# Ledger of designs, part 140: miniprotein binders against q6w4x9r395to579

Target 1, 185 residues: q6w4x9r395to579
Amino acid sequence: GHCSLEGGSFVTTFDARPYRFHGTCTYILLQSPQLPEDGALMAVYDKSGVSHSETSLVAVVYLSRQDKIVISQDEVVTNNGEAKWLPYKTRNITVFRQTSTHLQMATSFGLELVVQLRPIFQAYVTVGPQFRGQTRGLCGNFNGDTTDDFTTSMGIAEGTASLFVDSWRAGNCPAALERETDPCS

## First folded at step 11 (miniprotein)

Design sc14
Fold by OpenDDE base, second read of step 12:
Structure sc14 (fold): chain B 185 residues (1-185), chain A 91 residues (1-91)
Amino acid sequence: as target 1 above (185 residues)
Amino acid sequence: GSEELFERAKELIDRAIEAARRGDFEEAKRLLDEAFKLIEEAARRGLDEELIEELRYAAKLVREAIEAGNPKLIRVVRWLLTVAWWEVDRR
């Protein structure tokens, strides 16, 4: 399954459902029992302009009981708040520079993350087949059905992205705004 | 030796961070430029070419961040400091 965060505010789920939102919070992208140590992948969004509709991805966070790995738009990589030299390796995670503009987080448990640093900070999440039907968050549930991708953290399927996205907030933030737009536009 | 150069570079980086915190990005840039010259010299004396390239790249990023007035510059500089110091500690 492939999930993408592109163009500042566009998301394409594992089931290939595209949607757009405007928020300035940290959101859970991926939660799954397949992630060890209660692991979760999160996305941090912030204002990129003066308008409320000018929001963008500014960091990606992998959080577990052991690690808090942050990849920020300024190319700083930290774990548990400490800056790390690349390539950086833990017991089951490796973060390294893939290209001059891309960082990669590789894992031993079927999660891969590629972060494009420039010209736009974007993220690409790949999970193995063992994750099918066992994912939650903004990336959806990876069950091949796009109609239920907007399932909230409480297990309720929403018709629009706003309530869905808000349910996956990891902090106290304003409500997200929604717009149905083609991520490829 | 190379360790002494890194120590001196670390001091300059620290001062650069302080300058950046004060909003004096010009001073920060000057200090960082000097610091990275020292790091490069240290690298020529015994560091791996791959590491030298990474340090040069980091220096570029820091300079760009300073020039742009990036509010996250301090984090970038801290990262560079960590890298530089890590190399010293490993020896």
Scores: ipSAE 0.000, ipTM 0.232, lowest interface PAE 12.2, mean pLDDT 82
Fold by ESMFold2-Fast, scan of step 11:
Structure sc14 (fold): chain B 185 residues (1-185), chain A 91 residues (1-91)
Amino acid sequence: as target 1 above (185 residues)
Amino acid sequence: GSEELFERAKELIDRAIEAARRGDFEEAKRLLDEAFKLIEEAARRGLDEELIEELRYAAKLVREAIEAGNPKLIRVVRWLLTVAWWEVDRR
């Protein structure tokens, strides 16, 4: 399955459900028992700097008991807060420059991450078939049914993206807002 | 109690990285020194060893970011602190 974080604030889940939100927090993208050592993938969103009302992806974090890998829009790759030169390799993870504008994190456990650094920071998450029905987070549950893709951290399927997104905050941050498309008409 | 000391140390560590983000390295170092003192007091008062280890790890990340003086690493460490506190809350 494939999940994308594009255009600063658009997300498409593993089951191909698109949505958008406004938020400035660290969010859980993917949790799964298929990830080793309590692994999780997270996304950091912050103000874009271009518009007061817009937020954008600024970093992706892969977290486990052994690793705390950050890939930042500043083109910094760290593990446990230490800057790493590319290619950077651990036993199960390799981070390398795929093209002049893209970095890739390849793993031995069925997770792949590609980040576009320029012109806009974007992320693409690929998971193998072993993850089907075994995922939680902003990328959805990967069960082949888009109607329950907004399943919160409490296990409740919501009709709106805002409650879904807020349930996956990994920190004490303001609540995310959906764009109000027609407040006056 | 020891839980109160954990919250106070966490607060000082968070304030230290925010001071560093503003370029106030003198205040950042002062807050960090206070955090290290509280961590040792919490350890003496019997705060769980795993929590003490998390506090020491967090304080070390902030110290190293301040020493490097690289704004990009300071931002990374601020995000890692959020992740560390989230992990503690869920254990």
Scores: ipSAE 0.743, ipTM 0.883, lowest interface PAE 0.8, mean pLDDT 85

Design sc15
Fold by OpenDDE base, second read of step 12:
Structure sc15 (fold): chain B 185 residues (1-185), chain A 91 residues (1-91)
Amino acid sequence: as target 1 above (185 residues)
Amino acid sequence: GSEELFERAKELIDRAIEAARRGDFEEAKRLLDEAFKLIEEAARRGLDEELIEELRYAAKLVREAIEAGNPKLIRVVRWLLTVLWWEVDRR
C-alpha cells in the first residue's frame, strides 16, 4: 500500500482515495498493530501563508515507545529530541539520505517512508501486504475499499474528510478545513 | 553460512544497482532475483518466517521499481535489505 502527502494539503490513502484538507496540527497517518513498540507515523502541518488555505506539511514523525524520530523540512533529523547524523540507525529503523532532495526511513517491519525535501516537502508511505486491513489514520485502512477510508479514530465512517481528519489529531488544534481534491494546488 | 549468503547477495545487489544505473533493467532484475534467493535461503536457515516475508516484500518493490524504470527505488530496497541483514545478524 502506498499513501502520499503532496502539495501541502493533498493526501492519497493506501486505497488510492484522494482528498484535501487544510489543518495546522499533528495528525496520525498510520497506526497499526503491525508496527512494533506501539509505533505510529504522524504528520505535522503548519501555516505556510496568511490564509487559512495556505497550509503545508512541515515534518513527519515516527513515534514508538522507544523512539521519536522527526524528519523536518529543514532536513534536521532528530530522535527523542537529539539531532542525529545520517545515516542514523536504531534497532530496526534506518534514516538516510536517498538523494540530494530525498530522505528515507527504512524499517525491518514493513514500513517505508520517503520524504521529499524540496521544492515541496512531501511524504510517501509504503507498507507491506501484512498491513492490509490493519491500518488506521489519515492513510486509511488499506482494505481495497475507498468508501470506508474516512473512518474516524472512533471507528465511525464519515462522508467528508473534515471530521475524519479532525478525529486523527494528536493534539489540541483548530478544526481542519475541507476542500475538494485539487491536484493543481 | 547465512553470513556468507548475505554477503554474496549484497554483491549481487550492488551489481544490480549498477546495471539499473546503466539502464539495463533486465540484467538488474536477474541479479536481484538471484540475490533474493540467497537472502531467503539465509533467512530460512534461521527459521524466521517474518523476515522472509519482509524480504519477499522488498523483492516485490524492487521488481516494481525495475518495471517502472526507477533505479532510486532499487537503492531504497538495498538499504532496507541492509537493515534486514542487520536484524538477522543480531539474532
Scores: ipSAE 0.000, ipTM 0.171, lowest interface PAE 11.5, mean pLDDT 83
Fold by ESMFold2-Fast, scan of step 11:
Structure sc15 (fold): chain B 185 residues (1-185), chain A 91 residues (1-91)
Amino acid sequence: as target 1 above (185 residues)
Amino acid sequence: GSEELFERAKELIDRAIEAARRGDFEEAKRLLDEAFKLIEEAARRGLDEELIEELRYAAKLVREAIEAGNPKLIRVVRWLLTVLWWEVDRR
């Protein structure tokens, strides 16, 4: 399955449900028992100074007990806070430059991340079939049913994107705003 | 309480990276020095070993980002601290 974070604030879930939000926080993008060592993929959103969106994706984080890999819009790749030269390899993960504008993080456990650096920072998540029905986070539950794609961290299906997004905040951040219901739009 | 010492050290670390992000390296170093002192005090007062290790790891990340003097790394560490604190809270 495929999940995408595009155009600053657009998300398309593994079950192909599109939504948009406005927020400045780190959000859980993907959690699954299929990820080793308590692994999780996270997305960092912050105020945008470049695009037509007020907030945009600025970094993607892969977190596990051993690894804390950050890929940022500044074209920096770190692990445990230390800058890494590409290609960068660990036991189960390789980060490399796929094209002049794209980085790829390949793993041995069925997760692949492609990051577009320019002209707009964007992320594309691919998971193998073993993840079906076993994902949680902004990318949805990957069960083939779009009616419950807004399942919160508490296991409740919500009707609005903002409540869904807020439930996946990692940390004490401001509540997200719905772009379609944002009073400024 | 030991939880109070953890929260105080965490706040100093967060303030240190924020000062560094603004380019105030002298304030960042001062706050980081205070954080290291609180971490050692928390260790002496019996704060859980795993929490002490997390505080030392976080403080080390900030120190190394300041020493590198690279604003891109400072931003990365600022975001990474949020992830680390979330991970600790959910244990």
Scores: ipSAE 0.738, ipTM 0.881, lowest interface PAE 0.8, mean pLDDT 84

Design sc16
Fold by ESMFold2-Fast, scan of step 11:
Structure sc16 (fold): chain B 185 residues (1-185), chain A 91 residues (1-91)
Amino acid sequence: as target 1 above (185 residues)
Amino acid sequence: GSEELFERAKELIDRAIEAARRGDFEEAKRLLDEAFKLIEEAARRGLDEELIEELRYAAKLVREAIEAGNPKLIRVVRWLLTVVWWELDRR
């Protein structure tokens, strides 16, 4: 399955449900018992560098008991706060430059992350079939049913994106605002 | 109590990285020094060793970011601190 964080603040879940929000926070993107050592993927959103009325993805974080890997829009890669030269390898994770504009984080446990650095910072998450029905977070539950893609951190299916997004905040942040997709734009 | 010292140390660490982000390295270092003193006092007052270790880890992240003086790294560490605090709250 595939989940994308594109165009600043658009998200498409593993079950292909698109939504948009306005928020400045770190959000849980993906949690799963299939990730080793209590692993999780997080997305950091902040005020857009070009449009102050919008928010955009500025960093992606992979964390586990051993690793806290940050990949930022500024092309800085850190683990546990220490800057790393690419390619950067751990036992189960390799971060490398895939193209002049893309970085990739490859793992041994069925998770792949590709970030686009230019012209706009964007992220693409791919998970193997073992993750089906066992994911939670902004990328949805990967169960083949889009009607419950807005399942909150407390296990409640919401009808709107804003309550869903707010439930996945990883910090004390302001409430997210729902931004409706304009079908004519 | 030790819980109050924990919250004060956390606040000082957050304020230190925010001062560093604004380029106020003198204030950042002052706040960080105060945080280290509170962490050691919390340890003496019997705060759990795991919590003390996490506070020291967070303070070390900020200290190293300040020493590097790289604004891009300071931004990363500011975001990383929110992750550290979130993980700690889940224990």
Scores: ipSAE 0.766, ipTM 0.891, lowest interface PAE 0.7, mean pLDDT 85
Fold by OpenDDE base, second read of step 12:
Structure sc16 (fold): chain B 185 residues (1-185), chain A 91 residues (1-91)
Amino acid sequence: as target 1 above (185 residues)
Amino acid sequence: GSEELFERAKELIDRAIEAARRGDFEEAKRLLDEAFKLIEEAARRGLDEELIEELRYAAKLVREAIEAGNPKLIRVVRWLLTVVWWELDRR
């Protein structure tokens, strides 16, 4: 399964459902029992301009009981608040530079993350087949059905992206604004 | 040894990054220059002239970024460090 965060506000789920939102919060992208130690992948969005519609991804966070790995738009990589030099390796996670513009987080448990740094900070999440039907968050549930991708953290299927996205907030933030999917964003 | 010099350089680079974040580009430049001297010395001890040339080029780019007041200097520095680390590790 492939999930993408592009153009500052565009998301494509594991089931290939595209949607757009504008929010300035930290959101859970991926939560699954397949992730060890209560692991979760999260996305941090912030204002990128003056208008409410000018929001962008500014960091990606992998959080577990042992690690808090943050990849920020300024290429700073931290674990538990400490800056780390690349390539950085933990027990089951490696963060390294893939290209001049891309960082990669590789894991031993079937999660891969590629972060594009320039010209737009974007993220691409790949999970193995063992994750099928066992994922939650903004990336959807990876079950091959796009109609139920907007399932909230409470297990309720929503018809709109805003309520769905808001349900996966990891902090106290303003409500997200939804817009029509714009592939040109 | 060379590894120790590289570690010391990393420390200087961290300090340079912090200086740059504060907008003190002069201090950042000073620290980076010192860091690259250490890296160059490490490379020299490895007897790799090609790597030394690459480091000199990298230092030039960093200096240019500082002089331009590049707010994204950290990205440039990290990229260069990754390259240098990879090259040093291979030798």
Scores: ipSAE 0.000, ipTM 0.218, lowest interface PAE 11.8, mean pLDDT 82

Design sc17
Fold by ESMFold2-Fast, scan of step 11:
Structure sc17 (fold): chain B 185 residues (1-185), chain A 91 residues (1-91)
Amino acid sequence: as target 1 above (185 residues)
Amino acid sequence: GSEELFERAKELIDRAIEAARRGDFEEAKRLLDEAFKLIEEAARRGLDEELIEELRYAAKLVREAIEAGNPKLIRVVRWLLTVVWWEIERR
């Protein structure tokens, strides 16, 4: 299955349901029992750098008990907060430059991430068939039914993207809320 | 109680990385030093050892980002801290 994060906050789920949102937080993209060591894939959204800018994807995070890998729009790759030169390899994960504009994170457990660096930072998530019906998060539940793709972290199917997205926030984001109070934005 | 010390240490660590992001490295170091003091006080008062180790990990992330002085890395560590706090909360 394929999930994409494009053009600011445009998302297409594994079941091909498109939606849009605006936010300045870290969100859970994918949780699954198929990910080793309590693994999760997350997306960081932030303002682009001018006072009236829209929110956009700025980093992708892969989290497990062993690894905290961040791939950022600035072409910085870290693990546990330490900058890494590419190609970067662990036992089960390799991060490398696929093309002049794309980085790839390949894994041994059926998850693949490709990020486009230019002209706009975008992410593409591919999962193997073992993930079917076993995913949670912004990328949906991968069950072949788009009508329940907005299933919140509490297990409720919502009709609106905003309630769905808010349920998948990873943590309390005081900086994001403060930015939202800017009267010029 | 000791859980309040956890929240205060977390707040100081968050403020430290935000100060570093703004380029105020003296304020970032001051806040980080206060965070380390609170972590040691929390340890003395019996806060769970796993929580103490998580706080030390978070403080170390900020210290190393400040020492590197790379603005791109500081941004990454600021985002990573939200993930670290989320992971602790879900346990």
Scores: ipSAE 0.776, ipTM 0.892, lowest interface PAE 0.7, mean pLDDT 85
Fold by OpenDDE base, second read of step 12:
Structure sc17 (fold): chain B 185 residues (1-185), chain A 91 residues (1-91)
Amino acid sequence: as target 1 above (185 residues)
Amino acid sequence: GSEELFERAKELIDRAIEAARRGDFEEAKRLLDEAFKLIEEAARRGLDEELIEELRYAAKLVREAIEAGNPKLIRVVRWLLTVVWWEIERR
């Protein structure tokens, strides 16, 4: 399964459902029992302009009982708040520079993350087949059905992205704004 | 205070330069990490966003140099020292 966060406000789920939202919060992208140590992948969005529609991804966070790995738009990588030099390796996670503009987080448990640093901070999440039907968050449920991707944290399927996205907030933030996917934006 | 933190950071950076000159990049890295922590702390205390940004840029360059195994690390470290010194002097 491949999930992408692109263009500042566009998301494509594991089931290939595209949607757009504008929010300035931390959101759970991926939660799964397949992630060890209660792991979860999260995305941090912030304002990138003066309007409410000008939002962008500013960091990706992998959080577990053992680690809090943050990859930020300024190319700083931290674990538990401490800056780390690349390549950085933990027990089962390695963060390294893939290209001049891309960082990669590789894991031993079937999660891969590629972060494009420039010109737009973007993230690409790949999970193994073992995650099928066992994922939750903004990246959807990876079950091959796009119609139920907007399942909230409470297990309710929503018809629109706004309530879905808001349900996966990891903090107290303003409500997200929903917009249709516009490739011209 | 912040000034003391910068001075300590400068000392660490100097030591990092010496380590780099000896080819001990691991030691240089450790020393730089410690220096960065001190500088960031000093910057936070002073709410100096500009300094933080400069530091992040310097860290990026140093990191790139290390990753590439590039001897230019010495120059980058020297540059960082210059930046830190400049900050000390202007305060």
Scores: ipSAE 0.000, ipTM 0.221, lowest interface PAE 13.8, mean pLDDT 83

Design sc18
Fold by ESMFold2-Fast, scan of step 11:
Structure sc18 (fold): chain B 185 residues (1-185), chain A 91 residues (1-91)
Amino acid sequence: as target 1 above (185 residues)
Amino acid sequence: GSEELFERAKELIDRAIEAARRGDFEEAKRLLDEAFKLIEEAARRGLDEELIEELRYAAKLVREAIEAGNPKLIRVLRWLLTVVWWEVDRR
């Protein structure tokens, strides 16, 4: 299955349900028992560099008990807070430059991430068939039914994106980051 | 109590990385030094060892951000710090 984060703040779920949101925070993009060592994929959104009223993807995080990999729009790749030169390889994960404008994170466990760096930072998530019906987060539940793609972290199916997105926030948004992108500060 | 010390150490660590992001490395170092002192006090007062290790890890990230002085890396480490706190909260 395929999930995309495009055009700053547009998302298409694994079941092909499109939506847009205007939040700034770190969000759980994908959680699944199929990910090893309590793994999760997260997306960081901030105010757009073009317009402070719009939000944009600025980084993707892969988190597990062993790894905390961050890939940023500035082409910085870290694991556990240490900057890494590409290609970067672990036992189960390889991060490398796929093209002049794209980085790829390939894994041994059926997850693939491609990020477009220019002209707009965008992310594309591919999961193998073992993930079907076993995903949760902004990318939806991958069960072949779009009507419950807005299932919140509490297990409630919502009709609109806003409550769904808010339920998948991962941590408190830094007040200073919001002030930094505020036109008045 | 030790739980209050955890929250105060976390606040100092958060303030330190924000100071580093602004380029105020003198203030960042001062706040980080205070955070290390509170972490050791929390350990003495019996805060869970796992929580002490998380505080030390977070403080290490801020120290590395200050040492690097690279704005792009500081932004990444700041985002990583929010994820670290999320992990702690879900325990």
Scores: ipSAE 0.705, ipTM 0.845, lowest interface PAE 0.8, mean pLDDT 83

Design sc19
Fold by ESMFold2-Fast, scan of step 11:
Structure sc19 (fold): chain B 185 residues (1-185), chain A 91 residues (1-91)
Amino acid sequence: as target 1 above (185 residues)
Amino acid sequence: GSEELFERAKELIDRAIEAARRGDFEEAKRLLDEAFKLIEEAARRGLDEELIEELRYAAKLVREAIEAGNPKLIRVIRWLLTVVWWEVDRR
């Protein structure tokens, strides 16, 4: 399955449901019992430019009991707060430069992350079939049904993105603002 | 109580990295020094060891970011701290 974080504020879930939001927070992107050592993938959103109404993806974080890997829009890769030169390898994870504009985090447990650095920071999450029906977070539940992709951290299916996104906040942050998926200019 | 000591130390650490992010390294160092002193006082007063270890880890992250002086790394550490505190809160 494939989940994407594109154009600064757009998300497409594993079941291909698109949505958009604005927020300045760290959000849980993917939680699953298939991730080892209580693993989780998180997405950091922050202000873009001079307007508070515009926010963008600025970093992706992979957490486990052993690792706290941050990949930022500024091409900084850290683990447990220490900057790492690429390629960077742990027992189960390798972070490397895939192209001049892309970094890849490959894992042994069926998760793959590709990050586009330029011209705009974007993230692409791929998970193996073992994750089907066993994911939670902004990328949805991967059950083949888009109508419940906005299942909150409390297990409630929402019709709008804003309540869904707010339920996946990490920490004390402002409430997210929902934006149109296909804006008309 | 012990929760109050933890929250006070956390606040100093958060304020230190925000000062560093603004480029105010003198204020960042001052706040960080206060955080280290409060962490040691909290340890002497019996705050849970796991909470003390978490505070020391967070303060070390901020100290090393300030010492490196790289604004890009400082931003990363600020974001990482939100994750560190989230893990503590959900325990």
Scores: ipSAE 0.796, ipTM 0.901, lowest interface PAE 0.6, mean pLDDT 86
Fold by OpenDDE base, second read of step 12:
Structure sc19 (fold): chain B 185 residues (1-185), chain A 91 residues (1-91)
Amino acid sequence: as target 1 above (185 residues)
Amino acid sequence: GSEELFERAKELIDRAIEAARRGDFEEAKRLLDEAFKLIEEAARRGLDEELIEELRYAAKLVREAIEAGNPKLIRVIRWLLTVVWWEVDRR
């Protein structure tokens, strides 16, 4: 399964459902029992301009009981608040520079993350087949059905992205604004 | 000694940050290159080849950031500086 966060406000789920939102919060992208140590992948969004529609991804966070790995738009990589040299390796996670514009987080448990640093900070999440039907968050449930991708943290299927996205907030933030996918944005 | 080299490098890094803030990335690059050479020399005197290699890598990344016109370059430089100092201090 492939999930993408692109263009500052666009998300494509594991089931290939595209949607757009404008929010300035930390959101859970991926939660699954397949992630060890209660792991979760999260996305941090912030304002990129003056308008409410000017929001962008500013960091990606992998959080577990042992690690808090942050990859930020300024190319800073930290674990538990400490800056780390690349390549950086933990027990089962490696973060390294893939190209001049891309960082990669590789894991031993079937999660891969590629982060494009420039010109737009974007993230691409790949999970193995073992994650099928066992994922939750903004990346959806990876079950091959796009109609239920907007399942909230409470297990309720929503028809719109706004309530769905808001349900996966990891902090106290304003409500997200929903917009249709616009390739011209 | 090594401490003097690090202090000089720090001064150059500060100047590089200032240059970057002014948008003078070429000057920033030159200053950073010089700074990392000093750090490398300091590390060499300490016979830590691993650290030297890490510093070389860091310098490369900084140069790439400058060449790409990274708007967050200052933070990157600060991050690298912090890491370098931390690595040196613990060894």
Scores: ipSAE 0.000, ipTM 0.209, lowest interface PAE 12.9, mean pLDDT 82

Design sc2
Fold by OpenDDE base, second read of step 12:
Order: structure tokens, then sequence, then C-alpha cells
Structure sc2 (fold): chain B 185 residues (1-185), chain A 91 residues (1-91)
């Protein structure tokens, strides 16, 4: 399954459902029992301009009981608040520079993350087949059905992205604004 | 307790901002890093709404410093806030 965070406000789920939102919070992208140590992948969004519609991804966070790995748009990688030099390796996670503009987080448990640093900070999440039907968050449930991708953290299927996205907030942030996918944005 | 830690962190953030305003971004980073450690420790000990509000205020001040436009400060503050804001705001 492939999930993408692109263009500052666009998301494509594991089931290939695209949607757009404007939020300035941290959101759960991926939770799964397949992630060890209660792991979760999260996305941090912030304002990129003066208007409410000017939001962008500014960091990706992998959080577990042992690690809090943050890949920031400024190319700073931290674990538990400490800056790390690349390549950085933990027990089962490696973060390294893939290209001049791309960082990669590789894992031993079937999660891969590629982060494009420039010109737009974007993230691409790949999970193995063992994750099928066992994922939750903004990336959806990876079950091959796009109609239920907007399942909230409470297990309720929503028809629109706003309530869905808001349900996966990791903090007490303002509600996200929903907009249709616009390639001209 | 947590309250004291947050107060200390807030103080460090303020000092970091002042350092940044003076152009001493190395000192600013040092202070922010220290503040982060205190916040993390405080978070582990438990948070209440009042303390969260204090942290929000501190974050606001830091953001103002960011808006001053120094890239180095922006980098430091951004990854600190990424780690700290989530940790605090979700509670």
Amino acid sequence: as target 1 above (185 residues)
Amino acid sequence: GSEELFERAKELIDRAIEAARRGDFEEAKRLLDEAFKLIEEAARRGLDEELIEELRYAAKLVREAIEAGNPKLIRVVRWLLTLVWWEVDRR
C-alpha cells in the first residue's frame, strides 16, 4: 500500500482515494498492530502563508514506545529530541539520505517512508501486504475499498474528509478545512 | 513538579528569544534545547490545562521570533515545536 502527502494539502490513501484538507495540527497517518512497540506515523502541518488555505506539511513523526523520530522540512532529523546525523540507525529503523532532495526511513517491520525535501515537503508511505486491512489514520484502512477510507478514530465512516481528518488529530488543534482536490492550488 | 519545569522552560524560551534578537543563535539553540528537555520531563509527570496554556504562550513567543526571519532560528524552533507541541497539546 502506498499513501502520499503531496502539494501541501493533498492526501492519497493506501486505497488510492485522494482528498484535500487544510489543517495546522499533528495527525495520525498510520496506526497498526503491525507496527512494533505501539508505533504510529504522524504528520505535522502548519501554516505556510497568511490565509487559512495556505497550509503545508512541515514534519513527519514516527512515534513508538522507544523512539520519537522526526523528519523536518529543514532536513533536521531528531530522535527523542536529539538531533541525529545521517545515516541514523536504531534497532529496527534507519534514516538516510536517498538523494540530494530525498530522505528515507527504512524499517525492518514493513514500513517505508520517503520524504521529499524540496521544492515541496512531501511524504510517501509504503506498507507491506501484512498491513492490509489493519491500518488506521489519514492513510486509510488499506482494504481495497475506497468508500470506507474516511473511517474516524471511533470507527465511524464519514462521507466527508473534514470530520475524518479531525478525528485523527493528535492534539487539540483547530478543525481542519475541507476542500476538493484542485490541481491548481 | 511539572509546573516548575514549565515555568523554567518558559524562562529559557524567553531567554532564547532574547539571544536570537541579539543574533546569538547558538545560545538561542542551547537554551531552546534545554527548554525542550524540561518540557519533556514535565510532560512525563503530567499536564494540566493551565500548564498547557503557559506552553502555548511560550510557543507563541517563539513563533514571533521565527517571524523575525532568521533561518537558523526557524530550523531550531521548528523541530522543537514538532516534538513538544504534539506532546503537550494532545494531553
Scores: ipSAE 0.011, ipTM 0.249, lowest interface PAE 9.1, mean pLDDT 83
Fold by ESMFold2-Fast, scan of step 11:
Structure sc2 (fold): chain B 185 residues (1-185), chain A 91 residues (1-91)
Amino acid sequence: as target 1 above (185 residues)
Amino acid sequence: GSEELFERAKELIDRAIEAARRGDFEEAKRLLDEAFKLIEEAARRGLDEELIEELRYAAKLVREAIEAGNPKLIRVVRWLLTLVWWEVDRR
């Protein structure tokens, strides 16, 4: 399955549900029992644009008991706050430059992250079939049904993106605001 | 009692990274020095060892970001502190 964080504030879930929001927080992007050592992907959003009226992805974090790997819009890669030279390898994770504008985090456990650095910071998450029906977070539950893609951290299916997004905050942040997606896309 | 000591140390660490983010490295270093002293006092007074380890880890992140003097790393550590505190709260 494929989940994308594009165009600053657009998200497409593993079940292909598109949504958009306005929010400044770190959000749980992906949690799953398939991830080792209590692993999770986090997405950091902050204000963007000259007037700061929009919000955009500014960093992606892979978090586990051993690692806190950050890939940021500033084109820095850290683990536990320390800058790393690429390619950077751990036991199960390799971060490397895939192209002049893209970094990739490859794993041994069925998760792949590709980050576009330029011209706009964007992220693409790929998970293997073992993750089907076993994901939660902004990328949705990967169960093949878009009607429950807004399943909150409490296991409740919501009708709006803003309540869904708020349930996945990893911190004390302002409530997210809804944004309309293109109704024809 | 002990949880209040944790909250006070956390507040000093949070204030230190915010001072560094503003470019006030002198204030950041003073706040961080106060945090380290409070952490060691809390450890002597028997605060939970796991909480002491989290405070030391957080303070070390801030110290190393200040020492590097790189605004990009200061931003990273600001985000990481939020996750450190989130993980403590969910335990």
Scores: ipSAE 0.781, ipTM 0.897, lowest interface PAE 0.6, mean pLDDT 86

